VH-VL binders against Poly(ADP-ribose) glycohydrolase 2 (parg-2). Designs and how they scored, part 41

Target 1, 213 residues: Poly(ADP-ribose) glycohydrolase 2 (parg-2), of Caenorhabditis elegans (q9n5l4r222to434)
Amino acid sequence: ENWKLRETNLLPDVQVFDKMSIEETALCTQIDFANKRLGGGVLKGGAVQEEIRFMMCPEMMVAILLNDVTQDLEAISIVGAYVFSSYTGYSNTLKWAKITPKHSAQNNNSFRDQFGRLQTETVAIDAVRNAGTPLECLLNQLTTEKLTREVRKAAIGFLSAGDGFSKIPVVSGWWGCGAFRGNKPLKFLIQVIACGISDRPLQFCTFGDTELA
Below, E stands for the ipSAE of ESMFold2; O stands for the ipSAE of OpenDDE; V2 stands for 0.75 times the mean of E and O plus 0.25 times the DockQ between their complexes.

## First folded at step 25 (VH-VL; framework fv_flanvotumab)

Design i02 (from j02 with heavy chain A33Y, light chain S92E; at its last look DockQ between E and O 0.87; V2 from the best seeds 0.00; counts 0 for: pae E 3.9 > 2)
Fold by ESMFold2, look of step 25:
Structure i02 (fold): chain C 213 residues (1-213), chain A 122 residues (1-122), chain B 108 residues (1-108)
Amino acid sequence: as target 1 above (213 residues)
Amino acid sequence: QVQLVQSGSELKKPGASVKISCKASGYTFSSYYMNWVRQAPGQGLESMGWINTNTGNPTYAQGFTGRFVFSMDTSVSTAYLQISSLKAEDTAIYYCARHYDHDSYGWPFDYWGQGTLVTVSS
Amino acid sequence: EIVLTQSPATLSLSPGERATLSCRASQSVWYYLAWYQQKPGQAPRLLIYDASNRYFGIPARFSGSGSGTDFTLTISSLEPEDFAVYYCQQYEDSPPYTFGQGTKLEIK
């Protein structure tokens, strides 16, 4: 039954952005490139996307205390997190920076729901960590088993959990492509498919990598 | 093709020293930490620790902080395990294995050497 | 130090049967757990990592599950080549990454 519906579904609207950071958006679902252990290495000095997001938005650290290891068909939604700082660099080059005008959207009251929460959903979806040689990693990611797991994880995360989010864009990027060694074109296509399944537009941030464009 | 090729078996008397080599090929040596794992006859696997291939800094497991020395020669992509003052209890197969420790947590050992048997007997 | 306790110590089964091997940690290792297979005279072979991720080239009959302190390796239908010793390993924190004592899977 589901295979026939998928064959007739239209592709989602996709927009690609080079210089936008995911956390600078509002009225959207922001994707956290998560570890199965929410927060990743934030408590041990890690400094990649998830750890930076949790450091900038300390309210998300409370979720570490309330959550167990994320299973393959689970995602974690955090609605209304506020940005308190900015940054430059990554990992060993990471430095605190003063919050800038580009973060000012979170101060606009029109972006808040009836409970005073920002209409920004942050959804944590974990990627598979890929051991082995570069070729073994790629070939394994292309198996039906791994493709199905990643598509389902992204689709579950992209299905809205908050009021009014079901029709607004998903803002994402290179999910699992750094230390977890995900293939960039493949992970992009997985997210396009997941947005098609969830019937949501995709706004994709390349963070300066133009190979996709 | 990733390969970890270890030096051949050693027969030693108590009190002697041995130096086992593990030559890596098929990948960038500094991209993976090199581990040493001991397996005594008929026993399980015991992690001895590793050497950080970027810095040369060794980390030793509890019980391996004396007579055991990890070193490396990056010019030939080779890690070394030296055991001094050999005892009968050091009789074991010693494996090298690599792991990728890039995200502040550990990774599994995806490639192993073939093992080097060290026999210590009077 | 995190201690991994495997059970049973020995599991005697026939080809075609389902094998279930247990690994229990003395404290939470979250999902940082791997399973290795070792045959006599050979180095260990990585099967499963991060609790449930099958390594490249490992047959689909091998699966892993669990998180926290309790982990399971399952072999859905044993092949003759699967009779070996199996080790779990934790790598949640360093050092060292500790191993369980092993489960010997042998022909009944």
Scores: ipSAE 0.251, ipTM 0.675, lowest interface PAE 3.9, mean pLDDT 76
Fold by OpenDDE, look of step 25:
Structure i02 (fold): chain C 213 residues (1-213), chain A 122 residues (1-122), chain B 108 residues (1-108)
Amino acid sequence: as target 1 above (213 residues)
Amino acid sequence: QVQLVQSGSELKKPGASVKISCKASGYTFSSYYMNWVRQAPGQGLESMGWINTNTGNPTYAQGFTGRFVFSMDTSVSTAYLQISSLKAEDTAIYYCARHYDHDSYGWPFDYWGQGTLVTVSS
Amino acid sequence: EIVLTQSPATLSLSPGERATLSCRASQSVWYYLAWYQQKPGQAPRLLIYDASNRYFGIPARFSGSGSGTDFTLTISSLEPEDFAVYYCQQYEDSPPYTFGQGTKLEIK
């Protein structure tokens, strides 16, 4: 909430990647496009970004047992989850795959911290689910209440690691823009703002979507 | 704009059959489940079940199996409710309502038909 | 089957007053709870979804709160058009998505 008291924030460095995915990065904060219920449908056949992340790193599922409904001012940080497998496809085309070099970089034992943890953080932030027509969904997101909520949520998530993660990149993408029917440009801007607040660079993964370009 | 337009009121005798239509417009029909809700006179809302508008697979709630059949025609974006062997207890307003179909969990009913009154009387 | 119990059955208030409606679930529905308003001769209208999200076009005087088993719909200051029947609905459980029995908000 203190960000409102700031007279100015620096714009973060923003890099856009069309081919890189969030889960192939290391030594950074990976954003989990979460449900209010951590893990989403991972135990119910879900197969989108959050569920894929949890299936790649089954240890993360322990966090589901420790969390109830995520509150508006909460984000969940999971540090050091090991990647056990890769994947192909998405949603109804999702398939298990043997771990590949693409996803194994974050498993590098040479990069473990003083506590023996892998230094890759996954931060789960839930977006607002939108209902109605496409226009109604957009208009809902543009309300002061919802904009504030989403900016705060992202900021809290991006600040969750504390001062020690200043200038460490946040790796994110189309947060809440799939099933939750969020607006892509708006969610991009919200995350830019949040990175500015948290003083962290943004690595934004479009996953082949060239709308931002 | 999104609209769900239902067929008109029906007056039937016991033992007869009725088929109610719900025509959808203003959105992609197959991207939303179509639900049916019954409301007896002076009573609350009862979920009857829904139909997957993509696969045509119906799901019926407890108490709404056998005499109740959900169907659809994607070519005209219309869902149907057929009730056979009508009873006096079937007298009610029947609503169609959509809910979004892109999540592992449920969604609210954001748009409703205007309702169809079915009166069963001897 | 998850049973939703609404209270009170009838609530008599005057315009300008605050209304508080309760919905209790027999088991946790997490945040998958909606509120609907129904006026005589009309179809229900979605007010709140996911426990606390106002649907588009719904006035700010309507608010929802709660999670798990206990939920509340609050109307901060009643308008004449707010007198109607209100239903809660859960959509966490397998079909059907069950409704509460309703609360009638009537003018005193």
Scores: ipSAE 0.760, ipTM 0.896, lowest interface PAE 0.6, mean pLDDT 93
ESMFold2 (binder alone), look of step 25: mean pLDDT 91; pTM 0.936

Design i03 (from j02 with light chain S52H S92E; at its last look DockQ between E and O 0.84; V2 from the best seeds 0.00; counts 0 for: pae E 3.8 > 2)
Fold by OpenDDE, look of step 25:
Structure i03 (fold): chain C 213 residues (1-213), chain A 122 residues (1-122), chain B 108 residues (1-108)
Amino acid sequence: as target 1 above (213 residues)
Amino acid sequence: QVQLVQSGSELKKPGASVKISCKASGYTFSSYAMNWVRQAPGQGLESMGWINTNTGNPTYAQGFTGRFVFSMDTSVSTAYLQISSLKAEDTAIYYCARHYDHDSYGWPFDYWGQGTLVTVSS
Amino acid sequence: EIVLTQSPATLSLSPGERATLSCRASQSVWYYLAWYQQKPGQAPRLLIYDAHNRYFGIPARFSGSGSGTDFTLTISSLEPEDFAVYYCQQYEDSPPYTFGQGTKLEIK
């Protein structure tokens, strides 16, 4: 709640990438668009951002066993997960692929920290799921309660960086804007605010949606 | 605006059949599954099952197999419930209700029809 | 099949009082729990979903809490229009999604 006491916050450095994906980055904090149930539908045929990330890094699935329902003021940090495979497609078109250089950069042993961990962090933050009509969904997201919740969630996630992750970029995208029916511009702004609060640069992946680029 | 409009009340004799309609409007019909819920007089809500509005595949709850048939007509964005060999115990209000169908997990019923009373009496 | 048990069966209160309704699941439903309100002669309407998310247009006096097997619907200060039957529903298990038996909130 300290951010509310600040008179001013610095605007973070924001870079927008149209062709880069979150999971191809290294030495940064990668944001997992999480379900309140960590891992989402990874064990039930789910095939979107979170499930893909967990399938690429199956070691992350251990975290599913250690977590219950994620609370509003909670974020989950997973450090050092190894990438075992790549993928093609998305959702209904998702297919397994052999590991490629595109995703292998974060597996570089030269980047291991003093504890022997890969210096790539995945932070899982769950977005609010929106029910109703498109207008109802938007209006609900614009309430003080929901805005506060989402800003806090993102801020907590972005502040949760452990040793060695201070001031490194947050790599994110359309958090909660798929099946959860979040508003893209709003979620972008929320994450900019959160990066401002956490004093971290934002690398934002649009995944080909260049409307905000 | 989103609306689910059901057909009117029905009075039937035992052994007869009834077909209830639920016409959807104001949204993409195939993006939401359609559920049927029964409520006997003075009783609670009972899920009967649902129909996939993309495939037309119905799923029936236990106790609602055989005499109950879910169907749909996408051309008119309408779901149907047919009950055959009606019994006095079938006397109830029947509701259609939608839930979002684009997630690995479920969604609540955000919109409901107004309900259709079916009375089975000799 | 996941069974939802609501308590109490009937709750008698006066306007202005706080109402607390319970819904217990036979097994964990995580956060996939909704609350509905039904007034006589009307279809149910969605109040809360995902255990604590208030549906759009629902007054702030309605709140949901809980996870796993124990859930609560709270009405902080009852209005006359709040006296109705309330149902919980889980949508974690495979469809069809099951309802609790309902709690009748009546005026004292």
Scores: ipSAE 0.881, ipTM 0.936, lowest interface PAE 0.5, mean pLDDT 94
Fold by ESMFold2, look of step 25:
Structure i03 (fold): chain C 213 residues (1-213), chain A 122 residues (1-122), chain B 108 residues (1-108)
Amino acid sequence: as target 1 above (213 residues)
Amino acid sequence: QVQLVQSGSELKKPGASVKISCKASGYTFSSYAMNWVRQAPGQGLESMGWINTNTGNPTYAQGFTGRFVFSMDTSVSTAYLQISSLKAEDTAIYYCARHYDHDSYGWPFDYWGQGTLVTVSS
Amino acid sequence: EIVLTQSPATLSLSPGERATLSCRASQSVWYYLAWYQQKPGQAPRLLIYDAHNRYFGIPARFSGSGSGTDFTLTISSLEPEDFAVYYCQQYEDSPPYTFGQGTKLEIK
């Protein structure tokens, strides 16, 4: 409720990248564009962001077995997963590939913490799926109910590392904007607001959509 | 405006055939699968199956693999349900309904036709 | 085939009361569950999808909850137009997406 009383100007540090995928980063919080059912369609032939991530890091599939459907005030943090493969393509063009340097940055053993975990966090946050006509989808996303839910979900996910980690960037992109029909400018702004609330820098991967940059 | 407009009521004798149409407008026809749902008088909703509007490939629910045929004409954005060798038990309201067909996930039926009553009586 | 069982079969209540309708799946459908309202002589209307998401234009008094096998539709304060038959539907995997048998909500 105090969320509606915070009208101070929050100006998080935001960097935008055109050609980097989230999976190419290390020493950061990587955002998984999750289904409420963790892993999404990875066991059933889905091939978008979450499914690709889980296929590259099969240790994350253990989380599927350990987690129920994600609730609105929940986010799931997975720390220390190892990258075993790379990929080419996306969705219906997706193909497995051998590990490349750009996808194995997080596998550096010098990044292991005191428990032997690789120090890359993956945080799963689910977006609302938007049914209806294109106009109905947009109008529904602009309701107070949906805006509040999406801001709170992102903020909870972005706060997973705690107060002492304000320098560690959140690496994200078009969360919920594909098959879930999220509005790209709106979902970007929601994540900027969430990074302001969590006091985290944002590194945003546009995947070739240059209108935002 | 999204609309699914079905053909009018039919009165048939046992053994005859009927072909129900469902004309879609206000959206990209190939973005949504077309479902058929039966509702016998005083009864609940029974899914009959669906047709993939990109390929024309039908999928039938259990019990609907014989006398029931789904088809479509993409040029007029229309789906069809044909029932052959009509029986008295086929007396029902038949609805068309769409669901989003763009990813590997299931989606609900957001728009329905008005229903077509088929009455089979001697 | 996934079987959905709704309860009660009939629920008799007065305007202003809270209605609670149940839908149980024979196996987990995770959150792929929708609720529809049907009035006499009309096609069903989508109310709730993905277990708890209100469809565009649906009043806030309608809410959905649950996951896995047990789901609930709640109407917080019944209006006269809410007396109808309610169906749940699962769409967890490939069609056919099956329906529950319905719950009739009627005036006491």
Scores: ipSAE 0.263, ipTM 0.696, lowest interface PAE 3.8, mean pLDDT 79
ESMFold2 (binder alone), look of step 25: mean pLDDT 91; pTM 0.935

Design i04 (from j02 with heavy chain N35H, light chain S92D; at its last fold request DockQ between E and O 0.86; V2 from the best seeds 0.00; counts 0 for: pae E 3.8 > 2)
Fold by OpenDDE, fold request of step 26:
Structure i04 (fold): chain C 213 residues (1-213), chain A 122 residues (1-122), chain B 108 residues (1-108)
Amino acid sequence: as target 1 above (213 residues)
Amino acid sequence: QVQLVQSGSELKKPGASVKISCKASGYTFSSYAMHWVRQAPGQGLESMGWINTNTGNPTYAQGFTGRFVFSMDTSVSTAYLQISSLKAEDTAIYYCARHYDHDSYGWPFDYWGQGTLVTVSS
Amino acid sequence: EIVLTQSPATLSLSPGERATLSCRASQSVWYYLAWYQQKPGQAPRLLIYDASNRYFGIPARFSGSGSGTDFTLTISSLEPEDFAVYYCQQYDDSPPYTFGQGTKLEIK
């Protein structure tokens, strides 16, 4: 419970972006909406946020070999993965394309760290999956147990890079709000809280749903 | 309120056929796959297979091919199980159950029908 | 086909005692495991899914743990209404999903 001892401003700087995608950012922490099974369905034809990210940067797949089921208090940080391709669409409309400047910016050799790694971090945090009726799903997410779990998960993820990343932006979005049936406003607030705990600004990608944020 | 309501108990003779219905209400029928589970008297749960409620495509478990047919009518949000050439060993309670079907991963059965007893006796 | 083996077959306990039920998979199912409770004359009821996620409305005395091949359902303090048959189910593989053979929890 070390995060409770942190004395930081719990109201972080929050920027909301309507058209920006997480994977086009550099010199920040990109959030992977992860499955507890890291990589999700990347090897089974999956084509949502996590799978797309891993396919853009195939080197990330090494992490799949090194990890088992992610625990509630765990997050996975992947640094320095090279971007090989761009894409259009999503899920059943996904198409791969030659890498474009908005993604290749992450491959800039001028920004390699002391270890020779690209300064691009992807942090995988898994959200709880919700079964039941829409009401049951919402009510389950609002329990103290589930709220605490999700806040801790996000906080651990946002702190994974260490204190040296203080004030470095976290780039995220609708974490767990797709197939996992998470509540968008709630997941937004949870991530804001987590950014406050980790003393990091939040760049939130709404993908066209800005009014809700 | 989500409900899966199954048709009533059936008493059949060997060689006859039976068709069980499972009417869904309180949710979008096509958003959930429908599974069928068999439970013989005093035995455990046995998965029979499932039907895709979007395409109508059935998938049968091993041992449930041939005499078993899954179908559906989207206009009334109802799934059907038909068993032909009934045998005494087909005597069991049959359940329908839904699972969320919007991604590549599996989901638990969160709602079940009340079950339909099929008794096959001469 | 993934085979789930539950143990013990029968568990005899008294109200107030702790119950521990096991489910072992023939191969890894990651966290795609559910627990169901079935009382006589009733349909199964979902208790736990994704190995440790308690379904809404399920009492806190029910908890699930484990990953890969070994899973456990724990009832911290048995209530009279908890005596029933419990099934585990995996949903990692393509449907149809498979069930364990069940554990009967009976009153001692």
Scores: ipSAE 0.917, ipTM 0.956, lowest interface PAE 0.4, mean pLDDT 94
Fold by ESMFold2, fold request of step 26:
Structure i04 (fold): chain C 213 residues (1-213), chain A 122 residues (1-122), chain B 108 residues (1-108)
Amino acid sequence: as target 1 above (213 residues)
Amino acid sequence: QVQLVQSGSELKKPGASVKISCKASGYTFSSYAMHWVRQAPGQGLESMGWINTNTGNPTYAQGFTGRFVFSMDTSVSTAYLQISSLKAEDTAIYYCARHYDHDSYGWPFDYWGQGTLVTVSS
Amino acid sequence: EIVLTQSPATLSLSPGERATLSCRASQSVWYYLAWYQQKPGQAPRLLIYDASNRYFGIPARFSGSGSGTDFTLTISSLEPEDFAVYYCQQYDDSPPYTFGQGTKLEIK
């Protein structure tokens, strides 16, 4: 709750990208669109953003075994994971692929800090899953309870950058807007607010949805 | 508005069959699996299983793999529960309920039918 | 099969009191747990899902907590309409969903 006392910049620097995926970045905080159970469905055949990321970086899968269900005021930070593979496809078409240059940017050894860690952070933040009709989903997301929860979760995740990650860009996208049924404009604004609270620039990947840009 | 409207109560003799309908409206039928839940008089809720509304493939809970058949007609957005060789112990209220079925994640039952009472008396 | 055990079986309280209902799973269901309310003669209705997410239209006095094997439904100040049977339900594993046996919340 100490984060509520912090004075923040309410107008962060925001950059929008339409063709880049989060996993193509380095020297930043990459946002994992997480399930409260870290890794989501990666052990059950799930194959969307979080699951793909954990399959590309198997060191992150070890974190599944070390973590309980993420609570509303918690976020999980993983620093220095190495990318061992790439992929083709998505969801039911997903296939392993040999690592490619576009997915290996964070493996650059010149990015290692004084402790030998690759200076790319992955922060897992879970979104609320929204049951009900399309209208009920939207109205529920607009309640004070759900808005406050989502802003707090994102802010905690963005503030949890340790050891020299402050002021480094947060790279995110449509957090919780797929199977969890989050409203895209709303989730974007929540993350802008959270970046203002954490005083960090936002680099937003639209994954082909250019209406925001 | 989402509605699950079940067929009316049934009074049957042992050995007969019954077919309960659950007509869905107000949503895309194939986006949600249809679950069947039994509640015997004075008892709790018992999951019977569900039908995948995209493929028509049923999944039955333990104890419901014989006389119980799930089916559907997508042209009228309706799921069916058929119970054959009715026994007195089949006397219960049978509910249909939907749950989101688009990924590998489990989802709660957000909408329920009103229930269909099946009475089997000698 | 995952067994959900609810306690107490019956809880007798007065309007205005705080109710605390427990659900324990025989193995971890992570956070894939819902709570339902069933009033006499009615179908169950969803109150809480994913352990702590209040469903649309459910009054704020209802809250859920817990993860893993131990879950709690709390009603902060009972209203007359809250006296009903409450069921927990897990939806973690690919086997059919299962329900607890229910907790009856009745007027003292």
Scores: ipSAE 0.281, ipTM 0.706, lowest interface PAE 3.8, mean pLDDT 79
ESMFold2, look of step 25: ipSAE 0.279; ipTM 0.687
ESMFold2 (binder alone), look of step 25: mean pLDDT 91; pTM 0.932
OpenDDE, look of step 25: ipSAE 0.887; ipTM 0.937
ESMFold2, fold request of step 26: ipSAE 0.155, 0.134; ipTM 0.654, 0.655
ESMFold2 (binder alone), fold request of step 26: mean pLDDT 90, 90, 90; pTM 0.926, 0.916, 0.925
OpenDDE, fold request of step 26: ipSAE 0.914, 0.914; ipTM 0.957, 0.956

